# VH-VL binders against C2 domain-containing protein 3 (C2CD3), part 9

Target 1, 169 residues: C2 domain-containing protein 3 (C2CD3), of Homo sapiens (Human) (q4ac94r1171to1339)
Amino acid sequence: SSGLLDVGLRYRRSPRTAEGVLAARTVSISVQIIRACGLQAAAKALAEREPALQFSATVGVNASVTTHLSFLPQGEQRRTHPVACSFCPEFSHHVEFTCNLVTQHCSGEACFLAELLEFAEVIFAVYHENTKSASDIISIESCKEYLLGVVKVPTKELLIKRSGITGWY
Key: E = the ipSAE of ESMFold2; O = the ipSAE of ESMFold2 at other seeds; V2 = 0.75 times the mean of E and O plus 0.25 times the DockQ between their complexes.

## First folded at step 1 (VH-VL)

Design su04 (framework fv_sutimlimab; at its last look DockQ between E and O 0.04; V2 from the best seeds 0.00; counts 0 for: pae O 17.7 > 2, placed apart)
Fold by ESMFold2-Fast, scan of step 1:
Structure su04 (fold): chain C 169 residues (1-169), chain A 122 residues (1-122), chain B 109 residues (1-109)
Amino acid sequence: as target 1 above (169 residues)
Amino acid sequence: EVQLVESGGGLVKPGGSLRLSCAASGFTFSNYAMSWVRQAPGKGLEWVATISGSGGSTYYLDSVKGRFTISRDNSKNTLYLQMNSLRAEDTALYYCAKDLDYGGNSEWFDPWGQGTLVTVSS
Amino acid sequence: QIVLTQSPATLSLSPGERATMSCTASQSVRSSYLHWYQQKPGKAPKLWIYGASTRATGVPSRFSGSGSGTDYTLTISSLQPEDFATYYCQQYNNWPPLTFGQGTKLEIK
């Protein structure tokens, strides 16, 4: 297929004051995950590795997507709510990351957001969640998640497409 | 205080090569993207190429791709444009311009250099 | 690519008159990424208005920029002799390529 996720990314710099100076010296990086589609192949491959998941793969997956900006710690990642029993889940998920235009490294050097975006990526990880029942009154089992796929979108286009990046990836 | 001075222009035959230089002073050179913009005699402005502050990303006008190479030496505060396989249509005054501020303060061309003339003719 | 079309190509006026020129984009451009440059004969362009409406340092108050979406305007309320020049609009919204309008030449009647 030519892409698993229908996403949108936008870069919004803080507005300028009447004097032409930036009001907050921050940028909002907006991430939208509209939908995933064509998860049949990924589910089939997953079921071949994990036979216990064959039932889920035949009726659809319980999909959730994590959003990770590669220059931020993994603890800053966001996650959609899961969408049950679908190979084409619609998430209509929107998150914003507020980033400072300039930060200092521990070494004392300035770190520019634009420089980070030149080499960074938005990493979307699509998971199947094998967590279905709240009826297990005895179970202390952890929720298991299984990777279906990874979509990477370079962030350098955020500096060159101010109207935003949108489409299937 | 902020100055950009271009050099390296001249008369060259079709198929020839020239290397333009832009000496920058009065600002922290590596904090800014830099661009080349050209203007044919009596015509308007045409963007040619941009290089990121680090030099890690370069962008080109389609008609110059594969022929022109933009580069920079941040230790010398100097921007370059290597022009190969020159054509008559490349005849223009070539301006160096200070571009996007990595600190996020600006995304426009200010200032511009005085320009260096490139003439491609037989 | 975003094409910028300036109108009129030439504007012939006398000192003291009001000048109005337009820049129309083929696609929507956020006003923050629409800029104007002034160029006098034999000189390099100068940043004149940035973000559609903010005057660059040293630009007289008689100059004003406005607009949004696809339609942008540069206005000079009362022309002075030093204002006769060519004005170019430029977009930084979507690139490459970065694009300029073809210019409006403001000349003495």
Scores: ipSAE 0.466, ipTM 0.803, lowest interface PAE 2.6, mean pLDDT 88
Fold by ESMFold2, look of step 2:
Structure su04 (fold): chain C 169 residues (1-169), chain A 122 residues (1-122), chain B 109 residues (1-109)
Amino acid sequence: as target 1 above (169 residues)
Amino acid sequence: EVQLVESGGGLVKPGGSLRLSCAASGFTFSNYAMSWVRQAPGKGLEWVATISGSGGSTYYLDSVKGRFTISRDNSKNTLYLQMNSLRAEDTALYYCAKDLDYGGNSEWFDPWGQGTLVTVSS
Amino acid sequence: QIVLTQSPATLSLSPGERATMSCTASQSVRSSYLHWYQQKPGKAPKLWIYGASTRATGVPSRFSGSGSGTDYTLTISSLQPEDFATYYCQQYNNWPPLTFGQGTKLEIK
């Protein structure tokens, strides 16, 4: 895949209780999807096989991003609103995934979140979304979303840099 | 009951090498990140390096990057600092410190060892 | 990197007096990542205040920490002889590098 995605990850702890003791049962993995760039190259590569993308590859794509943690079910993925007609969209989108510090396996054995995050990834998928005329019946190519690229960001650094990691990927 | 004991300091010539060790006891060693912090004679505290509980992530002060290697052996409850290409500016008392608690929300140094002195001098 | 500047460098006071020292960060630091250590001559540092305001175990109630953003303060309400030491602030917010202030030496007048 082609292009770059500017994202931030943060480990966010529970607020302290009224007794002043930190609630250590849950934490959140905060994900910020800031912006992307270089999407024209990805769009042009797809347009070589997808004629419906020829115009968008020239003038700008309608980009959106899905976000998923590798150890969570696929149904918990989140999605930005599309940003119209740009190869360098600004999303400024924020997502929180709530995680238990101690998690049960299907076998019933406890598993610390730290063990999961050592090998986990945040998975971002960048799509182009066609718009459909209100009066038209169009082909599956012309009315569907097209995958421009996938970015995987390991979470193991988040175990120690809890104030956050950010950058282009 | 928590105890950190550094060793391996001494006098070396510029360009020489030393390996520092920190023996840990009284806690579950692998649950904690570990750090080295140094203090030049009469000066303040300077962070040197940090290693994650598993040993999978390491971080260094820019001036020691490429010369120093932090490592750990969780089966021996021991933290190491391999120091190569030593310079006069590396002269300091080197402390090991128990760092971030992976089972909780601690992000501070507690406790510290007593330190081991490294002197780099002709 | 975040530079922590402590003031004053040396604070000369008598037992029974109130001591106030500051730690100023070059960038905003979340208070949960700002910590204070006490160090006596010939001894290792000890965690003293963590998260800007919470006393470590065994720290007397006369010690108080406060602040947010770039400005943090350590206060001792009535100095005791054992309180004369060097105090360092430290941030864990932005790293590498982890950084310490240069220290405030609290000494007997």
Scores: ipSAE 0.057, ipTM 0.667, lowest interface PAE 7.0, mean pLDDT 84
Fold by ESMFold2 at other seeds, look of step 2:
Structure su04 (fold): chain C 169 residues (1-169), chain A 122 residues (1-122), chain B 109 residues (1-109)
Amino acid sequence: as target 1 above (169 residues)
Amino acid sequence: EVQLVESGGGLVKPGGSLRLSCAASGFTFSNYAMSWVRQAPGKGLEWVATISGSGGSTYYLDSVKGRFTISRDNSKNTLYLQMNSLRAEDTALYYCAKDLDYGGNSEWFDPWGQGTLVTVSS
Amino acid sequence: QIVLTQSPATLSLSPGERATMSCTASQSVRSSYLHWYQQKPGKAPKLWIYGASTRATGVPSRFSGSGSGTDYTLTISSLQPEDFATYYCQQYNNWPPLTFGQGTKLEIK
């Protein structure tokens, strides 16, 4: 395999709050992005097409991970800080997506919530962030990120495994 | 009043097949996962299979995987267990149980049906 | 899988006595996912204690559950004739499989 991402997912019904009194029932997805490994293979594959990456493919990448829920707009994605110069970065990053979705799909919110999570997925994208020194300020190109890989994790098991799902993907 | 009524048990020879049914009433069937739990004569309880409320996810005890198929028809409020390639060790009273509530906090079996007996012997 | 071991297998006591039985898990279980069921001969199991310590509807106050991690206990403070039954613990923490203990049969001495 070209790389692996170690993540944890939990389905959570939000505890009662003052905001919860005004809103219908809500669902949240808690995501922990723990670490990655095996990124050198992905970096080397990219470097075959992107010569500017050959140094990073040798010494380590500046990895960051975006997290997106398939039923949320793309603008709601979250991103870790980059971890410099590593093929096995440790992120230890926590993200919570609270989905205050209200709809009448049938006779209640539970029907829609179950249907939504049965078909949804969490999408992780691992990037290398290529940084430039201050001496490159005159360049129109500031910095670019390069996609190393994508991982998609279905949310359907969270409807039954309420204690959560962890593992390498 | 929540009721679960199992049927379809009987005597079969090894290698035979049976289809168990569980008729559900008194609750919104599609909002709940459903499970089969069995009890061999004089023995304890053994979980067999679980199906999600929509039917989109199924889980099985390893020893029945590939031989048993759990399914549901939400339009008929009925849970099924298709049992193929039956073995003597499958002999048990098979209970239907209402499982966890999607969107709620119940994560246990309540209530149970009264069971339907499956006997596998020569 | 998580193996649940109940002790003792059989507990013979008289009405009025205190009963204590244990359920030991092979791995840590969150207490909210540890449950107890009561089963009388010829009857279906009934949910008795859920979340390790919360009594199900209609369960008398003489029943109490406790524990965390790997060790859980069901106690009956003063036995009544209707309490003689088999009790099973069950975990919903890590599955498949969902697992039960082998049961503790509480019988009249």
Scores: ipSAE 0.031, ipTM 0.632, lowest interface PAE 8.3, mean pLDDT 82
ESMFold2 (binder alone), look of step 2: mean pLDDT 90; pTM 0.924
ESMFold2, look of step 4: ipSAE 0.006; ipTM 0.573
ESMFold2 (binder alone), look of step 4: mean pLDDT 90; pTM 0.923
ESMFold2 at other seeds, look of step 4: ipSAE 0.000; ipTM 0.457

Design su05 (framework fv_sutimlimab)
Fold by ESMFold2-Fast, scan of step 1:
Structure su05 (fold): chain C 169 residues (1-169), chain A 125 residues (1-125), chain B 109 residues (1-109)
Amino acid sequence: as target 1 above (169 residues)
Amino acid sequence: EVQLVESGGGLVKPGGSLRLSCAASGFTFSSYAMSWVRQAPGKGLEWVATISSGGSYTYYLDSVKGRFTISRDNSKNTLYLQMNSLRAEDTALYYCARHGDYYGSGSYYNPLDYWGQGTLVTVSS
Amino acid sequence: QIVLTQSPATLSLSPGERATMSCTASQSVSSDYLHWYQQKPGKAPKLWIYGASSRATGVPSRFSGSGSGTDYTLTISSLQPEDFATYYCQQYGSSPRYTFGQGTKLEIK
C-alpha cells in the first residue's frame, strides 16, 4: 500500500520564462533509485506458477531495476546492478538522461522536451535474476529474469516543481 | 459526477469568429489537462487543441494554428476555444474532453476519459 | 505526424460472432498511449480500452485489446446487440498532439 520503489526525480532547467527556456539547449533529468520494498509478495505470487522461484520467494530475490524514459528508445534505458538475496534491496543508484531542449521521440518526430514531459513518464521495471551454469557438465541453464513489478512516475510535475519528485511509488 | 457542458456553437460565415465554452463540474478542474476534439458531420474524430492543467502550455492542430486559441479560467471551472478566420472545413461538432491521469504500479495513461455532449459549429455562406 | 490506419473500415457481423479490428501506426508508439473509444450514433465517444489492453470502467469482459509497436487489435469475443458502434483508436506519440484513426464501423449484417 506504500509503494514498491523509493525514488527521486529532478529536472534541471532555466527560469520559467520563454527567454529562459529557449536559452537552455540541453537539460538533464536525474533519476535516483534508493531502495525497493515489498518484493516478497510479488515473488510469492510468481512462485505459485513458477516452482523454480520458490526458494527465492522464501529467502530473498536478486533484484535489479531498469529505468526507461517513455519517449526514448529502449536502447537508452539504464539498469542497476543486482542486489542479492533481499526483499528490501538498497540500490543507491543514480542515472542522468541528458536531452536537447528540442528532442526526438522514439517514433522519430522532433518536438520540444517540455511538450514530451507534459505527457511522458519514467518507467521502472523490477526484475529477479535467476541464473545457472554447469562448470563440469556440457549443458548450460539459461539466464531467466522474472518481472516483479512496474512503477510509472509521470514527468509533468518536473516542469513546475523545482525540488523534484521524491517518495514511494 | 463529472460533467462537461459545451456551448457557443452556431452558424457563422467564412472569415467570421466564434467562442466556445465548456463548463466543468464534479472534479478539481485545475488538476486536469483539457482538449477540444471535433467531428465533421458523418466523419471521424479530429483532435484540435490541448491546454495543460495550469494553462501554461497550449498545443494545436497545424491547420488551426494562428486562428484558434485555447484558454481556461480555473477560478470559473471553464474551458474556452476562441475561433477566428473560420473556414468551411471547420464545420463540425466540437467536444470538450478531460485528460485522465492514471498512474501507479503497472499503468500510466492520459486518455480522454470524460466527454461533453458537443456543440455544433457550421461555417457556410 | 503519426497516422493511425484502422481496418477494416466497416465490419458487418451478426450477434454471437467474433469481431476483430486493427489499428496500425505509421511509426512505433508506446502501448501506454494507445486507447480505444466507442461511439454510438448521436452520442459522444466513451473511453473503452486504455493503455492498449486495460478495460475502462463498465466495459464487458468480452472486449480485449492487445498489441505493441505499430500493430494494435481490439477483439470482441461474442457480439451483443449493444456492441454495434464505431470504434476509434487514438495515440499520443512525440507531443501532446493526439491522433485518431478513421474508425471501424461495426454494423449488423
Scores: ipSAE 0.000, ipTM 0.485, lowest interface PAE 17.0, mean pLDDT 79

Design su06 (framework fv_sutimlimab)
Fold by ESMFold2-Fast, scan of step 1:
Structure su06 (fold): chain C 169 residues (1-169), chain A 122 residues (1-122), chain B 109 residues (1-109)
Amino acid sequence: as target 1 above (169 residues)
Amino acid sequence: EVQLVESGGGLVKPGGSLRLSCAASGFTFSSYSMSWVRQAPGKGLEWVATISSSGSYIYYLDSVKGRFTISRDNSKNTLYLQMNSLRAEDTALYYCARELGITMIRGPFDYWGQGTLVTVSS
Amino acid sequence: QIVLTQSPATLSLSPGERATMSCTASQSISSSYLHWYQQKPGKAPKLWIYDASNRATGVPSRFSGSGSGTDYTLTISSLQPEDFATYYCQQRSNWPPITFGQGTKLEIK
């Protein structure tokens, strides 16, 4: 963990009853991406790998972040709005994943969400978007993105801290 | 009624192999993580291995890594422990145990089998 | 790994007396992941107390568990003949490995 991303993770569930039964059949996993900082080094490294991007790296990056829960399909990932021309972008981004207490692993077998969270992680991928027109949805070139970094946060702490996980990663 | 019945124990020489089985009945086996816990004669309990409900996640006691393999067959409601390169220190009664997962996270071992004795001696 | 130390190793008491035994963890753990088991000679362990303080089904009200952080206690308010057994604490807070205490043997004086 590089300390590039200020994030918060929480889960919401009903408390246990006297019998130890959870009242809700689902839980909500909340993900906040507050800001990224110190992207100068990542931008410089990117410019060295992609010489054509050197002019972009001198003025800042157009950063966006994707959030992926490792046990969910890729189609369930979320993305922030891009923040233009900044090495310390503020996203103030919040997304919520609603998960059943009993679900399927990627293998197709049914398993409890608690088992998945014990071994899973939240994957944050930070990208630079080299776009000339943000409204051009048809052009692949205007939507081209470059990976700046990856931050992985284990979810097992969500099983023991109801206040959640927060900090720089 | 929840039942766990172990089998496959016996007397083996050092360096030998044994395969233990645990037949589960009375519950949805595929919904529970399962473990092997051993107890040497006159001593306390020692966790050996855990396998998740799907079989995708497996953990071992360091001293058995590379020698023991935990596996499960959810279609047969059976848990296995393949033990290779057995040592005198592996002599113990081996219990199959279920982790209570439905109503709690990182739950206790709520049901145990009767155990099967493994003796490693020459 | 977390080491669980139980004391005393052996507790010799008579029926009707109060029994108190402790389980100390080498580092702070969540009480939600500390459990107690009762084991009688020649028998498999039985879940007795879960999440530090909750009695398992069928466990008499004379048994109580308490504690937090590093210090946990199992108390029997008035011993009955059937209570004489070995008691083990177990943690699942930091794993692998899952660890057990060495046991407290409760025996008739």
Scores: ipSAE 0.000, ipTM 0.506, lowest interface PAE 14.0, mean pLDDT 80

Design su07 (framework fv_sutimlimab)
Fold by ESMFold2-Fast, scan of step 1:
Structure su07 (fold): chain C 169 residues (1-169), chain A 123 residues (1-123), chain B 109 residues (1-109)
Amino acid sequence: as target 1 above (169 residues)
Amino acid sequence: EVQLVESGGGLVKPGGSLRLSCAASGFTFSDYAMSWVRQAPGKGLEWVATISGSGGRTYYLDSVKGRFTISRDNSKNTLYLQMNSLRAEDTALYYCAKVSDSSGWYEDYFDYWGQGTLVTVSS
Amino acid sequence: QIVLTQSPATLSLSPGERATMSCTASQSVSSSYLHWYQQKPGKAPKLWIYGASSRATGVPSRFSGSGSGTDYTLTISSLQPEDFATYYCQQYGRSPPITFGQGTKLEIK
């Protein structure tokens, strides 16, 4: 196939805020997740690994996608809402990451965002999850997230393309 | 950049009702679960309620079930807490808190908090 | 149902000293679900450590978190004046409710 996720990435100058001015100059990295498709193969592989999910694999998956920038902490991940019972879910999800133009490594050296983006990636993880109900608080722990796939998109093109990066990955 | 601003607190009599609001900005509100966490004067933190990003799932502390209702209006970027049948033990500073990303690695920590709004239940 | 017990309740130290405080869960919790917050008098809590050991954005390297199962620790290697605050641990274990410890107050000797 031509890829698992239809995504878009754009590098934009952050609106100047009081917080941004006080802390450091910032930019926004815009991430759009339009849809996933072709999840049948991933669901089949998951069902073989997790036999309890065999029925879910035949009726579609409850897909959600997490977005992580490789140079930011895991705690700054974002997640789409789950889309129920589909092998081709449409998310129409848009999120922005606010990033400092200059940061310091643990070694004490300053590092520019442009240098980080040359070697960084946007990491998308696609999960199957059970939809939690308002009446079933116990199900939060029992309804585990099951990894369907991981898509990595290099950020180096953001330094040279004004329109950003779009397409299937 | 992320801002949470609570309002609606005040003095109310036992058995009364009060509605709290939290105005959110600086993030895509509908993508994140939101919570209310309270703190009685001089005491520690106590989780009260959480609502999912879509509003489809709600969770409550046992002592407030049936009395409190958490809700949200994603078109207005606003979180609400409707408090009915208030008791003296509900007296607290009520914080609006943003729940972290619901990923498989880390879950359900509060990355941003508002300044809180004081609710006093007294005759 | 999971109760978090923090100790000591109050820790009196001087700047430059090492601070160590603990958080004990009544039953095993995943380290991915244990977090720490810093709260100064009259202010809202701030996320400080998430997933037992990951520092939140802007948290100085002198802070470190560790632990697994029922026993978790927050350590400050060399206290600075701005570190004096109350620290709360929080868990999300098997299911809601989300619970907090009662806090450890770090105060100037």
Scores: ipSAE 0.000, ipTM 0.463, lowest interface PAE 17.9, mean pLDDT 79

Design su08 (framework fv_sutimlimab)
Fold by ESMFold2-Fast, scan of step 1:
Structure su08 (fold): chain C 169 residues (1-169), chain A 123 residues (1-123), chain B 109 residues (1-109)
Amino acid sequence: as target 1 above (169 residues)
Amino acid sequence: EVQLVESGGGLVKPGGSLRLSCAASGFTFSSYAMSWVRQAPGKGLEWVATISGSGDSTYYLDSVKGRFTISRDNSKNTLYLQMNSLRAEDTALYYCAKTPYSSSWYRGAFDIWGQGTLVTVSS
Amino acid sequence: QIVLTQSPATLSLSPGERATMSCTASQSVSSNYLHWYQQKPGKAPKLWIYGASSRATGVPSRFSGSGSGTDYTLTISSLQPEDFATYYCQQYDSSPPWTFGQGTKLEIK
């Protein structure tokens, strides 16, 4: 299809500091995970790869999406609630990543915001959650997530589009 | 409507026993882990025990291990807590809570709670 | 065992004001496994924010959660009368025990 995931991204400066001034080196990346669609092919591939999963490709998947910014630690990863029995789940999920960036000048100093966003990505991973197996799992380490797909959205266009970017990826 | 209704609380002497029940409705009971969470009068929340959806795995707060037994009857949509050798410190409102593990990001949250049943241990 | 410490213990404010309360963990916790509950007197707790920042169904947009590692925050942008309650944070970063903070009581000034 045209893409797996319908998302929106926006860059924002952080609000006023305690002194009442805007922090020039602090920024927020706002991420909206609107919906996924066309999960039939991924579901079919998963069923063939994991036959013990025993889900019907005609019913749908129990999808959840993780999102993280490529230059933040994996511990800053965020996740949607799962949407059951759908090949076109709607999440309507919003998350905000706040970063403190150091501003440097030429001659041994560089603008880290421009540099980070030019080479950075927002990474989305779409998973099937096996609710039957999960109901018997207490330990997090024993829980199994089934990857359906990965979408990476470059952040460099956020430097020039104040209203953000939106579309299927 | 999803509901959890606790019963079985009351006044008991130290060293006594009580059996709490939690009747579940409105969801597929056997598909979810279930927990007991208590709250002493005027105090905060304390997790007590959890049982897996199948009933094969159980976990307990150290101070109740060996005295309390969590169990479930999936054919009756009912969760139990057998409390033996009760102490004054066990005095609390006991809540039954649904504990889903369908997503690692949502996992371990107590998403639906009962109204609680009061257990008072005193002379 | 991970200990969660909430601050302040009591927050006295008026409707319309902004409320901010914190939850600090004794060791790093993944934000995925940090949840907040709202409890009103005589009522059971309600799951309010899960995974540090996601509002539970029916929770008004004036509520926001943030944080990572050891430091987490719950903010209410403009208090309404129905928001006065005790708020608890909770973690599950490994196998049990689940632990709760001691609670922050939000009361009318």
Scores: ipSAE 0.005, ipTM 0.540, lowest interface PAE 10.5, mean pLDDT 78

Design su09 (framework fv_sutimlimab)
Fold by ESMFold2-Fast, scan of step 1:
Structure su09 (fold): chain C 169 residues (1-169), chain A 126 residues (1-126), chain B 109 residues (1-109)
Amino acid sequence: as target 1 above (169 residues)
Amino acid sequence: EVQLVESGGGLVKPGGSLRLSCAASGFTFSSYEMSWVRQAPGKGLEWVATISSSGSTIYYLDSVKGRFTISRDNSKNTLYLQMNSLRAEDTALYYCARGYSSGYYLEPYYYGMDVWGQGTLVTVSS
Amino acid sequence: QIVLTQSPATLSLSPGERATMSCTASQSVSSSYLHWYQQKPGKAPKLWIYGASTRATGVPSRFSGSGSGTDYTLTISSLQPEDFATYYCQQYGSSPPITFGQGTKLEIK
């Protein structure tokens, strides 16, 4: 293993109408990324694969994490701010995904959200953000990211557990 | 050593059925996303289906939806592809391939497929 | 659906020469999810470059990948006899479908 990611997931259901049906058409899926830890092995592997980086993995990585719901387009992906020079970065990051109760799968098929959540995953991708020397100010876009690892968390238990999903992954 | 071995291919008439198997060894099969990728004779690669490590998330190529079913048995370290209502255009060498680890620990990852079997030939002709 | 178009379809070169091949996506894809495979006749594909630019284990340093958005390139700086093969690009971004390019066949002149 290349480390752990401490995350939490919650599913907030829309309130029901007086007629026993949902009045609201949306649900919020809350994602919390607290911290990552034990990134030394991932950093060492990255340093060996990317000789052009020229950095010492022992001084830490500049980690950022993306959150992606498997049934949503990549454009709905969220990202933490980078945390510099750490093998155990603390993000304290919270985002919400607002999803329609009847939504469209990424393949274009209409589906009820509960059906999607039974088979879906939350995908967390952890990156190292390599910053170039500031000597070339015309190349701001030259900042390159390198993948350290991924964590996939099934959303199936959000349908079962009212308190959501939490823990070290 | 990490290995994938496909079996179950053969000659079948249009409208027929075949079940492909892929036996995994040398790694923790239950931690990996698995895919089927096919290649028609002399042609390029075409993705067919993907299944998550738990078996809960499944995706198909549009042209095989409703006809093909991907499944896995983690206790037997085996991946399956049930192919029904076969058509001439389904003729291909079928590979099983390992995706990235979908476990809960951080693993170096990519959506690329790093381990492939030798393939099993499926020929659909009258 | 994202379509990947590779060019050229065939490259005829000699050992020692530089090879450059392209993969163009019909819409922007994240470079983290663009990969290259090497396939020799009668063999299964091998993951060669992942995340647009990271060499897989055992891949020689003469191979380099680059690109972002819709345009990606695989370059071999000095061809060796063992490099002659068909190369495929692949995207697997946020969700399916997973798509491959049609391949670039690198053959001996």
Scores: ipSAE 0.014, ipTM 0.497, lowest interface PAE 8.2, mean pLDDT 79

